# Designs tried in a protein design chat: VH-VL binders against q9m1h8. Part 13

Target 1, 233 residues: q9m1h8
Amino acid sequence: MEETMAEEGCCENVESTFDDGTNCISKTEDTGGIESKRFYLARTTAFEMLRDRGYEVNEAELSLTLSEFRSVFGEKPELERLRICVPLRSDPKKKILVVFMGTEPITVKSVRALHIQISNNVGLHAMILVLQSKMNHFAQKALTTFPFTVETFPIEDLLVNITKHIQQPKIEILNKEEKEQLLRKHALEDKQLPYLQEKDSFVRYYGLKKKQVVKITYSKEPVGDFVTYRCII
Key: E = the ipSAE of ESMFold2; O = the ipSAE of OpenDDE; V2 = 0.75 times the mean of E and O plus 0.25 times the DockQ between their complexes.

## First folded at step 4 (VH-VL; framework fv_ecleralimab)

Design S13
Fold by ESMFold2-Fast, scan of step 4:
Structure S13 (fold): chain C 233 residues (1-233), chain A 120 residues (1-120), chain B 107 residues (1-107)
Amino acid sequence: as target 1 above (233 residues)
Amino acid sequence: EVQLVESGGGLVKPGGSLRLSCAASGFTFSNAWMHWVRQAPGKGLEWVGRIKSKTEGGTTDYAAPVKGRFTISRDDSKNTLYLQMNSLKTEDTAVYYCARDYYWDYFDYWGQGTLVTVSS
Amino acid sequence: SYELTQPLSVSVALGQTARITCSGDNIGSKSVHWYQQKPGQAPVLVIYDDSDRPSGIPERFSGSNSGNTATLTISRAQAGDEADYYCQVWDSSSDYVFGGGTKLTVL
């Protein structure tokens, strides 16, 4: 979207660019502003996501403004400083690590470097990689060498918190007991429930796994709540 | 690394009792549903029974041939699963495996098994 | 009681494709899991949820499940694939059900 300025009946776009490269202010500001804002939005969404998944998140991180973020991390944040490591509220010995990846291609070498970097984190039970580039097939396979589940999110998927933009239904994950009781009660097999795909943005936000069943509650005034179940495929 | 190690197998007379143990390591035992699966010599796999995690009710379920005679229990403080076998029959002769059901409805890790022989 | 039927034996030539079937009423509505058991050893999970492979299982192993038949496919068969193979499902009335097992012979 373009912006224009009008003054005294005259309207023109004003831009100063120096051909010898001495002062290219607009280009420099656009590049730095976009990068830091992208990391700020993605990190804020990641904290909100982790809170919603039951992790202990500091409220100060959730209330951080873009200006405050830039004061702490700068216009070009160091990726290692952006990392998030928080414990599960129900079991503080279990932690999740969020790693922000750079723009260079992610290879088997990149995954091996991560193994070395996290070797001293004794309570780690899950990891999320925030991606700015493609992973080759060998790198994807190498993620299975971690002793816990590793999820990946393109950074673009974290620029917006999908649960906050419109009123979303209430999502509850059934445990194995609740799932089995539901299936037995209705004489169903797990593939006979309506499904949600792993690629669904809602499924990814809550970190839902294949074969988990979710209870979705829609608020319908004045009639009340409408409940449905979905199996992740 | 996940490991399951069964013990307690041996020779026992019909009508006798025997208790099997399964020592678990390398995972949070208290979160796992645990199963016993048996295999008679030269025969196929047969599910014996299971115990759910305490968080999910800690209840037990048994296959029809063993119901009322076998009891499954767990000690989460010792990371150990038990199978108490009473009123043993010659048909109970089998290698008994403990198996982990972590994700629901399949057995991702198995122990090496312990042989129970019921004969005179 | 729900029952799964497997052929007693299947033979495959070295380097060729073996197919082991598991038949059950409307088995396509259930998730099918496959275990490999070599002589004197414990079973090893080779396929879960119809077609997924555990870490460490070669891509030569694949699975499918539709209608009344699930299939374990082993491509480029090797001598080391010689084993008994068992399918398994959960059923709301019968709990955990195993097939009778199929002995794979690599010629």
Scores: ipSAE 0.456, ipTM 0.816, lowest interface PAE 2.2, mean pLDDT 85

Design S14
Fold by ESMFold2-Fast, scan of step 4:
Formats: structure tokens, sequence, C-alpha cells
Structure S14 (fold): chain C 233 residues (1-233), chain A 120 residues (1-120), chain B 107 residues (1-107)
């Protein structure tokens, strides 16, 4: 069982792929700017991702139209206004923050500024940075100074929700106890489970970490439920 | 900074009892799975037992040589791990280390150890 | 019960490469972890998950694991590397298993 998902999710033709509404200017149709459409798509995908990870997301945010987005944030949205902060459904004291970064290079100084900005935000247990610029090794290392996990996504990776275009299986992340019980029950080792790479788009979407095991349940007529397991490597 | 400090070791006669403590600091103790590992003088490392976090059941597991005689417990309010040793045998003589679990698979931090000597 | 076998001792000349083996049935299916223990001190994790290094462990330390043998490699050996080295795995039937330890002498 050698399974690789070596897709990087690079989208250089986002305009030609998703920009189907900017050519009817003579009919007074809202054609908008590329910048606002890009943030709209990425933010919508981020909300869907957080909902799927078990966070409490307002349905109004998930159903927001591009026109409504522009009426709230304008054609050139202020980055700080785009931020998302939502609680975990199972434990409302635990919150996740999504920060949209600008096009300027991200440095250690940028990371320190972020520390200051969030210092009074009680209950943060995770953070996601949406990137429009590369982060050098020193800036990446500085992310480890946060007392919680910080994930990064190039904005290009959030322009489409990869989980929405096909019928999706039920995905459950096993905790340490459940993983140990699975391995003992079947007399297995980590490496004897089928695997998914850390770089896999689904692994990144759900924020899965190396050595976690996911239970995937497929439901289809006539065979009913089919269960499989994958270990992240 | 992560620190684990063991205490409670000493000299005890066969059949006696001792309770070891491990004071933890520098991490969220309540989320950690904790282990006891021992080392007899001049010998190798031997796993003694484990206690899981309360959120993952708080259950304990023991190596065969100590099962039924040793009990592992924790007090999350005091960030302290305990090893209650009963019916001690001369072969229990060892330095006892408190160790923090990582991914339930390996030990990323160890205490300095406390010596238990079982002798008549 | 599952068992790990290490050589009792390995000698290496200063500046040369030391290799310490850890043998176990189908050990390549397990994640192997390595600890360094100097006299009178607690063990220190030097390699985890076959080949990963904790922060602060020099690049000279590396690991591999395949088939029935895992190997800890210490390149450009230094006097301060002289210690006992233990491999360790988790096993579904035996829980936590340590090798017998290897004394590394730097000549």
Amino acid sequence: as target 1 above (233 residues)
Amino acid sequence: EVQLVESGGGLVKPGGSLRLSCAASGFTFSNAWMHWVRQAPGKGLEWVGRIKSKTEGGTTDYAAPVKGRFTISRDDSKNTLYLQMNSLKTEDTAVYYCARDYDWDYFDYWGQGTLVTVSS
Amino acid sequence: SYELTQPLSVSVALGQTARITCSGDNIGSKNVHWYQQKPGQAPVLVIYDDSDRPSGIPERFSGSNSGNTATLTISRAQAGDEADYYCQVWDSSSDYVFGGGTKLTVL
C-alpha cells in the first residue's frame, strides 16, 4: 500500500478559472476587483475548513455572497478586518485565530508584532496564517515561539474548497488512546497502516499532524459502510 | 523550561513499601501521559509503567515484573506523578526515573532519578 | 516478548564515524528512538522516529531503520560523545522495549 498525494495546490490561473463574472460590464453587473474576490474565496474556504474541523462557525459567514462581502469589506479589504476568531464546539474556551497576511515579506519582526497584537486574546489554542508572501527559515522558526500550533496556507490553496466537489467520506481523527487500541487490536505498527503524506491537500485541510491516524468511513449502496485507516507520515 | 524532579527514594527492607513523587513544571501536566522507567546499578533501562491523561481515560499500565505490586497515580492540581511500591524485592533496587511521554511512543524529557535500594 | 539487541560496546577514533546497531524482528515496521546516557546522568533523547533530531542535538547524529536493523550514526566523533546509547520501541504486545545499551568509547 504505497499511496502518495503529491499535489501542491498551486493556482496561477485563478482569474481564468474562477473569474466568470467580470466580463459583463455593459449590463451593470458587479464585476468587482480581483483582490476582493480572492479574499472572499479564501475566507469562505477558511470558514468551511474551520466548520469541518469542529469549530463553531456562523452560517451567515458560510452563505455570504461576493456582493455582500464587498459591501462589508470593500474592494480593498483591510487585512485586520478579515481575521476570523471562532471557538471549538466541544470546548468554547478554546479558540482559533485566522490571520490574513499582506504581500510584504514575512520576517521575525512580523512574527513579534503578531505576538503583541494577540497578547490579550485569552483562550487561543491554535492559529492559521494565510500567506501572500514567502516566509524565510527564521520567520518559520519564530512561529514555534507561540504556545500553540501555528499553521500556514498560501492564499492560493484556499481559493477552492477541495472537499466540496465530490461526495466526501466521514473523517474522524483518532486520539492517542484510540490509536493505541487500534494497533493493539490488530497487532499492528504505525508503518503497517496505509499512509497519507503531510503535504497532501486533505491532510492540510483538516490540520492533521505526523503520526495521527484518521478513520475514513465510506457509505454507499449496496455495500453500506466501509472503514479504512490512514497514518500521517 | 520542562523540569521533572523525583523524590522519595531511599533504603528499604524486602517486603517494605515506598512512595516516589515526581514534581513536574514547564508544561501542561494534565495533558501529558507519564511514565516510570528504572535502571538497576550498572544495568540497562527498564520500563516500569505508565499513566494516561485523565481526558484519555487516566488508565495505568505496568510491566509484568511489577504488576500487582506497584501503583501509578497522578495529582493534576499539584502537577505531581506518584509511584506507590509495595512488597519490594531486592531486584527492585534501581534508580527510578520519571519520564514524559511524547506521542505515547517515546520519552522526550526525563527527571534526574531517585535511588531505591532494597536490602536486608 | 519483543526483544532488542545491541552490541555491548563500540569503539571509535576521534573524528571518525561511529555506528551503533539495534536489531529486532521486523524493527523496520516500528519507530525507533535513541537515548544517550552519560555516567551519573539521566538519559537524553538524541533521535526519535528513526531519524529525527530534537532541537539542540547536533547534525552529527543521524539514524536509520530498515528490515531487522536500526542504526544510530555519530559522525565526526568527539570525546563528549562517550556514553551509553539505548534504542527503544513501542510494541503492541510488549509495550515499551529498550535495547541492552551500547557503551561508546572514543579513543
Scores: ipSAE 0.457, ipTM 0.802, lowest interface PAE 2.4, mean pLDDT 85

Design S15
Fold by ESMFold2-Fast, scan of step 4:
Parts: structure tokens; sequence; C-alpha cells
Structure S15 (fold): chain C 233 residues (1-233), chain A 120 residues (1-120), chain B 107 residues (1-107)
């Protein structure tokens, strides 16, 4: 990771105040404020991530302020209302669903409940679960019973968009054909490309899988574009 | 359930032609890269050729021994893969397998095979 | 052209561990896949991407790949494991390459 935490620090301040007897009320409101801000940040990042993956995202959702979010969802947002369901720009019949999970441990029963909840969602081709608790091995295995890919993200991984940077590069995911041509052109084998690990935050952000290749283009004004490639291992 | 069923094998004379078919079911055929792999009697597996998905160019590639004589094609509307074999030689005698390519470089499902015998 | 070399045969006692090797120049730079073929049957994928197992393949089957040698390991060998085993890679110059096959005999 090359990003500093300076930008994140600017958005969070510790207030120092005199004890005027309202401290308990302020703490209660602060707790609710933290919860709604947490969901606001995660949901905003999720929308940005989906847009970057090629989904049709409403610009109003991307420009929503924290105050506007709180006006719509309240201090303690109802999880089902936070869900995101958007279509692919290239194929509107294919949709992705983002589900915000609660703080209770996720079990096989939780996954079974999700199957029931999404049974009428036509065209669902992928799902993302935003987690606030651990998922045991049995629950993780139960995710494979969905007829599409289900990804999980701890909510803390979505509190900041790791792709936000002053020198944000252009990211392109190569298909199998493009990867093969790249390897042939440079006389390289699968494991000879520079790599990114599956657990890397950028890999997870774009939902990349082992063996996929990402083309990264940096814009340098005096030199022009600089291209590099990374294979997921 | 994924199934691949080959047909069209048989006895043919050297210099003759034969067309093999592979009927696919249980998956989205149009997204799959498909291969033909052969096995001469009592010998090992030998890659024959492949065809990519249409979304990834739909191009074909062939092993050196068959290049120029064999043609691979697909009909996504019928979920069927084809192998057109021309100018057949005795060394083309083999069981021909239809195989599905997963993640671009391995064969996760195979058909039962169809025997092609090239003999005078 | 790229070539893979396997031993012609390997014997293992019932319940013991069998190891089948697949040798190729810098094979560790490639992903290796393994197929099991019983007499009169089509090949079945048993290991892909060096060490991953398809659904339905028991944990007794495992794989490794480094340097110039990839290995298929079959622990607690059973009579039903008796078969021909083929390794396979994709090579940027040779496309799809199979090893010559190894006959596993369970004694």
Amino acid sequence: as target 1 above (233 residues)
Amino acid sequence: EVQLVESGGGLVKPGGSLRLSCAASGFTFSNAWMHWVRQAPGKGLEWVGRIKSKTEGGTTDYAAPVKGRFTISRDDSKNTLYLQMNSLKTEDTAVYYCARDYSWDYFDYWGQGTLVTVSS
Amino acid sequence: SYELTQPLSVSVALGQTARITCSGDNIGSKYVHWYQQKPGQAPVLVIYDDSDRPSGIPERFSGSNSGNTATLTISRAQAGDEADYYCQVWDSSSDYVFGGGTKLTVL
C-alpha cells in the first residue's frame, strides 16, 4: 500500500470540551453518528467500486453527503434499506447485489435466509456481502451454493476508497485472449509476470481472481503514458 | 450437470475426410473455450486444437501435426463443437475427445470420446 | 517444442503414499494440471493449478510444482486409484503439452 492515512485523519477530529453535564447525551449521539458515518463511507465506496467494475451507478448516490445520508437512513440505518442493486452497463439484464450484514455471527442459517430473500431477484449474476462479524467455515462453504460469485468484504475495508489518489492510474482487466497475447508477445509464462497477491486491497476492490492480469496505465505529462502489468497469484 | 457427447467417428480410408461433433449441455457453451484432444490406441494424450469463445475472438489454434488439415468450428446456437478432418493419415487413428477449457489452460470436463480409424 | 517427462510406471502398496513426477524445463513457471484415466474411460481432472482439487476429488490427492519438477501425491492409496495419470501445462510457445503418462499400480 502507497497511500498515507493523512487524508483519513483530516475527516476525523477529537473534540475537547468542558464538562457541562451533557457529556452522556453527547456520547449517545456520537455513537449513533459513528454508526451512520461508517455505513455512509462503506456504501459510498461500494458504489464507487461498482462503477469502476462497469456497473450503472446513479450519480446522485456518488454525490450523496453524510447529512443527506442521515436524512434518508437515520442514525441507525436499517440494513435492508442499505442494499445496492445495479445492472451492468454492457448488459442490463445482469445485476449485482450488495448486502450489508449485521454484527451477529454469520452462520449457514444466515446464508439460507439470503437464498430466500433474493429468490425473486431476476437477473442477479453476482453478490457482495459487507461483513461486520466473522463467517465460520460452514457459512463460507454455503456461499458456494449460489449460482453466481459471492464476494465478502469486512466493512472496515470499505471505509476508504483505496483507489482514490492524486495519481490514480487507469486500471483494465485483461480477458483470457488479451492475457495470452501478452504472454506470447513477451515470451513469458504465467508466473513470470510481475504479481499482486489475492489478498491485496486493489485485487479485492476489482474482484480479481487468481491468474487474471491487470493492465495499469500511469499518466506522466512530460513522458506520456506508462503501462505495467500485474498477474494475480 | 455438465455433459459433452462426441459423435461422427468411424472407419475412413487414408486421404479421406470425416466430421466430428460434440454436443454440450449443462453450462453456458458460448462462454467456453473448447478443445479437441486425441489418444492413439495404447498411447498417451495429445492436444489437437482449440477454439476460443466468440467474445474473446473466436479464433482457432492447432497442433503442428494437424495444422492445415483439420478445422475446428462451433455453433453456439446449437451448443455444438465440430472438428472437420481432411486428408486423413493412418497416424490420425485415435479416440477423439471433446474437452472444456476452464480458466484458459486446463480441461475440467471431457466427453466419452469417439474412435476414428484411418486404414486402407 | 516444450516437453514433459513422466515415469512409465509407479507402484504403491495399499494404504501407502504414491508420488508421480512430471519434469519439464522451468515447469515451476507454469501451472500444472493432472488427469486420471482408467481403462476404457475418458480422462478426469484430479488436480488443477498445481495444487487445487475439483469438487468430488478426495483430499488424498494433492499436488506441488517448483523448479523443474511437479508432483502428484496420492496418500492412503486405494485399489480404485489404479489408473494412468497425465500431467499437462500450457506453454507460450507450444500451447497445450501433456506428459507421456504414468501407470499407477496399487499392490
Scores: ipSAE 0.535, ipTM 0.844, lowest interface PAE 1.8, mean pLDDT 85

Design S16
Fold by ESMFold2-Fast, scan of step 4:
Structure S16 (fold): chain C 233 residues (1-233), chain A 120 residues (1-120), chain B 107 residues (1-107)
Amino acid sequence: as target 1 above (233 residues)
Amino acid sequence: EVQLVESGGGLVKPGGSLRLSCAASGFTFSNAWMHWVRQAPGKGLEWVGRIKSKTEGGTTDYAAPVKGRFTISRDDSKNTLYLQMNSLKTEDTAVYYCARTPEWDYFDYWGQGTLVTVSS
Amino acid sequence: SYELTQPLSVSVALGQTARITCSGDNIGSKSVHWYQQKPGQAPVLVIYDDSDRPSGIPERFSGSNSGNTATLTISRAQAGDEADYYCQVWDSSSDYVFGGGTKLTVL
């Protein structure tokens, strides 16, 4: 007791509840700290990305702290528990599912397992796979068997939200009416607009599709805003 | 399963009127741009007009041959599209199709069509 | 107004490749869409945005668009491919423009 009180700062003779495993001589062990932090960062970025794409995201998820995340998911989060399923704000019947994949290579068998797992999930119109390993050609081709678009992101791409960098331009996706009016006003065909490539990091962040048009606003405070339009190709 | 079902076609005399309906199911009708496209017997496809979603202005546009005579409307509570045809001419004789565009420029789903015959 | 031209008819032998053209001034600057129509039936979208296939359309259907000519290609033709085929574009001045249609016959 003298040694414990002197070296570990614990008063063993005071009244305390010990049934839940609280112990004054135990130190907190964080055996999965790095992995839980990676999942926390990636999941937070995924929620921000989905919010920016027009999905209904719970504000509590966007403000979740690392310690709160670890309290809920633990040191080694279960992959199925990390999944995100949220509806579009404009059409709540349409949902997106974000699936966190393990470190094992992803094969056609892995894709078939996903088909079975989501078979009862009504309203899915899109899916995102967060990858920790490479996907072979056959597995990539098997993703086309889903009746909706499946995007993939290496987990490393979600550890930082690129849109929060200082002086990033404001990006707005034009709806059908705005795009048609833009083309009609300037007597343009859709292939005559300047382009952004599908592999561009901003294009991937917003999940932009070929043929969509974005309005990009660059801020330069002494001079004012500069606006340009880009078609995705 | 997206379905579009037209009704209201029939025989009318020149100068007469007719109203077509298109019942939609299997998608969020209120968000869709809807069109009428016609096809005269043994001839090709001809765009008639469109109506945009209410969230995107709800405006209507018409092909030159029908402008001023035809009116397109929608009832989102009933998932139904309408085409009011006035001052009908013999050259308006055609199968009239209800169709949807997922963007603005191509037709992804079509109804079965309803025949309108204008003759004396 | 903008105009699209298609051949009236094309014949192909069973199992061979059919090509249906759609000609228009600078059509390569526009997105071309293709519809299949069988007798007594509504049109069915088979290609959109020059070369993309809707769900349920076989890989045998492909498209291209460059310069003044767009092409619908049907490889390994089957008896069930007999139909009229229409090309279509949206034009900023003419709105929705359809070609005159091409009757495909599979011999």
Scores: ipSAE 0.313, ipTM 0.725, lowest interface PAE 3.0, mean pLDDT 85

Design S17 (at its last look DockQ between E and O 0.04; V2 from the best seeds 0.00; counts 0 for: pae O 11.4 > 2, placed apart)
Fold by ESMFold2, look of step 5:
Structure S17 (fold): chain C 233 residues (1-233), chain A 120 residues (1-120), chain B 107 residues (1-107)
Amino acid sequence: as target 1 above (233 residues)
Amino acid sequence: EVQLVESGGGLVKPGGSLRLSCAASGFTFSNAWMHWVRQAPGKGLEWVGRIKSKTEGGTTDYAAPVKGRFTISRDDSKNTLYLQMNSLKTEDTAVYYCARDSYWDYFDYWGQGTLVTVSS
Amino acid sequence: SYELTQPLSVSVALGQTARITCSGDNIGSKNVHWYQQKPGQAPVLVIYDDSDRPSGIPERFSGSNSGNTATLTISRAQAGDEADYYCQVWDSSSDYVFGGGTKLTVL
């Protein structure tokens, strides 16, 4: 897959047709089909999620409009073209891959085929599968044979970015030094910190792993900031 | 694939000094917290000290018996951990191991050790 | 300073189950790790975080931790299990602490 999309010669933007003056024709119906809109929303959220996890994400991908997306990928996008592969900012030799799966059931055969397809993708250290169907337990077990972490997200969970809700607390991930200083200062042992479950939406959004500690700051007027610490389990 | 190789052990008189090295390979050394652990002949394991990754402060901590006498340092460009031992005592006689921190306070990889003997 | 206590020696018949204890004040609040050391060799991690096994350690090695006692359990003991075993924790006041070690003898 080429970085240079077929932008030349396929950039027909219908927004100008629907954005004239004060007599705009209704935009209430998505004539481009629900499939392209779902992929657009999920892909945009995925880029935002990767940026927030510390990956180098092109700002153009974050600002892409639905019309621009459809111009590049079409109304029924080919899933392989939707893949995202971006490097970690702190170590550009490490890359994460996001794969958009189809509507057919995901089997061990599907997972093995994916493994073969990506075997020459040098520097992969993580992968995210965006699912449109349930993954059976044999396929889930097959994911554990990858030499890196594989996460799964139902596409429905990526149609909105959960971090854009009002009154969102500030979340900071502690490194080992910061965690140790916290424990020493309060004379705490590791297991005495309050927990967050791995299934928590914010834990999954940031890709937090067991034993990591997050600092959560709630800004509550008029009382001021309230800080708590949680350990992932 | 992870390998740790200590060197620099030997015989030294009380009050003397010795510098140990630990050559690391098979992992990103600069991201790791590294430790020294010792074992007197016929005795148990004893933590000596550690050095944090530079991105997490690069500072050191030591067990009480060696504080002020031992200094741990690292050279990330050479993937090498060091232990400078000064004012050595007979009680410092031990096999010295370098060990990698798993990031969760257990030691997942150890070197084979180097023997330090402090006696007249 | 925080201290861990292990028995000096434990014996087990071939094929039977050995249990090696590690005692410490409120050790159940800490993560306990276990190392095996054979004569003339470096220690090898066999259990971490109380009960987890690193890759390559057989399932007959298991661990538990509650209250004031952590236990390493070796089922179906083999001659090759004869070694010294050390428990270890991190403690917020004493940093890294090892137990005194237990010599396991397989009869």
Scores: ipSAE 0.367, ipTM 0.788, lowest interface PAE 3.0, mean pLDDT 85
Fold by OpenDDE, look of step 5:
Structure S17 (fold): chain C 233 residues (1-233), chain A 120 residues (1-120), chain B 107 residues (1-107)
Amino acid sequence: as target 1 above (233 residues)
Amino acid sequence: EVQLVESGGGLVKPGGSLRLSCAASGFTFSNAWMHWVRQAPGKGLEWVGRIKSKTEGGTTDYAAPVKGRFTISRDDSKNTLYLQMNSLKTEDTAVYYCARDSYWDYFDYWGQGTLVTVSS
Amino acid sequence: SYELTQPLSVSVALGQTARITCSGDNIGSKNVHWYQQKPGQAPVLVIYDDSDRPSGIPERFSGSNSGNTATLTISRAQAGDEADYYCQVWDSSSDYVFGGGTKLTVL
């Protein structure tokens, strides 16, 4: 009975190094600095706002991607390059300037310096300051020395376009006759109209003024257009 | 508060010269466009001329009746606007106002004016 | 040259509404500004850009502009509203143009 010694063949454990090609999708961390993205968003919203206010805006500025923005302005944009100056469509002689302020506190000195810088701009009828820091009371007072209206927006308010979250309503400002006609038709006094506060983000976005009545048209497919009127208070 | 104060008015003979000044305060004068507007006694307002800011070249424009005779200038270091009036005529008799340009083709602030009387 | 025409005088009863017109060729395409001038005083801006009011100007003052006529409206007229009123525009051919002025009398 020949005990056939079964030669235990040393199965060399070929450790198949499963090169798990986990393609580390190097999440190219969009290393584009938080700062450039902030300016991109704010500037884009500013253009949209200006368009919606009736200014002449180049569509190319509205369609600019973050990548394109970074290509043009870099990761640390120069604030002066971010400036927007566009004419009013109804009156090309009237221009609005958007200025992006730095992170430093805004002082009277800062406002004065800005005033000197913009003095070369002909036909400015309005200015928007995009703020990244607090403005002191003296600086605020100094803004009143400009010969045109100056609006201030914290940059945070421009990071999101408030109108994009809501079906973009058509906004029409009623003239005096239209306002009077509306009030007569409904036997309403100004105080009886639904109101929007002057500090409301919607009011600020569209640059609406106190006592203006606006017609707001919402398009809801398939139900049609809904119209509401609001008085700015 | 924005303030404009005219000075230098007085009596002058025809053919004479006079220099008016307007002292400005309460705003960045160097950036402002400034105007002269005049008003003859019992008459309406008449634009005389404008000077732009230095940053915009400091250029001047004048109404036809005063062109070649009047010169507007400014000293930004003194916050002062000037109107040099030469070859004065009786028709130049008026209260002369300095006014700030709003940048929107209107005058948002006015001085109290200074009277210029051209008489023989 | 561009010209603005105003009535020489307008009268209004106390508490009533005064309307002062300023006429010019296609003035509705321009921005019209209004100044109040009381006797012995400098002009004061009361309306700019057809209908906007400077700070400190009462809501009783309003402006409109259409066609060939701009209008300054003073509601609830007060004795203190008695003054001369001037309309003004800018024109490319004439630069800054004033109307002839309107004397408002409050009765």
Scores: ipSAE 0.000, ipTM 0.494, lowest interface PAE 11.4, mean pLDDT 86
Fold by ESMFold2-Fast, scan of step 4:
Structure S17 (fold): chain C 233 residues (1-233), chain A 120 residues (1-120), chain B 107 residues (1-107)
Amino acid sequence: as target 1 above (233 residues)
Amino acid sequence: EVQLVESGGGLVKPGGSLRLSCAASGFTFSNAWMHWVRQAPGKGLEWVGRIKSKTEGGTTDYAAPVKGRFTISRDDSKNTLYLQMNSLKTEDTAVYYCARDSYWDYFDYWGQGTLVTVSS
Amino acid sequence: SYELTQPLSVSVALGQTARITCSGDNIGSKNVHWYQQKPGQAPVLVIYDDSDRPSGIPERFSGSNSGNTATLTISRAQAGDEADYYCQVWDSSSDYVFGGGTKLTVL
């Protein structure tokens, strides 16, 4: 999908020169500025998402302004330079890579190229592809050939951090032991917990997998916290 | 590739003891929950017990028939799972399989098994 | 303790559909897993989480689970499908429970 931002349109300037007298120049809005802004927004949201998933993210990346981003990456950022590679806080040997894809359609050949590009990346345990074009069925199936989970996000889904614009509960992912304790304590079976679907925006944001349980804490002062649990289906 | 190789099976008299080992390779053993499953000759599969990863408590659980007699332990530095069997009964005669928990309470990889025969 | 019941044996003609049932009280609230075991071999996972297939398992194998009965369905049965089949669940009170096993014979 394509998103358009409001444009003021074309401007006309008339300038005089020694050689020609008067020149009339038509200008359009800086489309390169729009491109760098999209990458800035998506990359910032990606860092926030990774922080919220428990990865070690540099605070400088989270506080980067658009002007600072453009100073580093320019008006037309190189895709490879936009990549993010950060370690998991609980196990620094495990890293996640975020790859920004171009506008060209993603094919099986594109996926094979990615395999080659990441073959020397030690400690990689997950990958996210930020898409600017549709991925055909064969390319989607080829993502299963990676030895770790590969998630995809249309770039449009990362232009706004959904968690910043909704009253945010505290989200905690239960490990297997914590889930088992919860089920035993309440005499419940796997499918008796309330659930969230895999397609849910929050489920995708936190990278939750089927059968994981999340503890959701809503803060409501002065009454205190309300806790609920959801299983991903 | 994931491999689980059991060893230590053999003939033992009732009331005796035996220690089984399971050598694991091809995955990060320290993160895995591990199980022992047995099968008496000509009979079905029976869960024996499990041990959780150290990071998720490292505790053990046992099926009722073996509780108090069998002990499961692990040595993450050697990628090895153990089953210490004490006070063996003729009913403990079985092929003992080492199995890896998928993390979702099913067994995704199994060893070849090792036969334990408890007989006078 | 929680119990799973399977028929002792099921027969199917070559190319026809075999159905192996696994019955348990409110088994539909649990995730059911299925293992294939050929003589002298270790069990092999063929279905997990009611209906999902591991890599390498043909699409002829499918599963379902609702109410008190889970079913393993083997379409277009082949001679190589002859084996013992076991269902398995985790139960909050009994931990890991296997069915008694079903011997599939392909005629």
Scores: ipSAE 0.560, ipTM 0.865, lowest interface PAE 1.9, mean pLDDT 86
ESMFold2 (binder alone), look of step 5: mean pLDDT 95; pTM 0.960

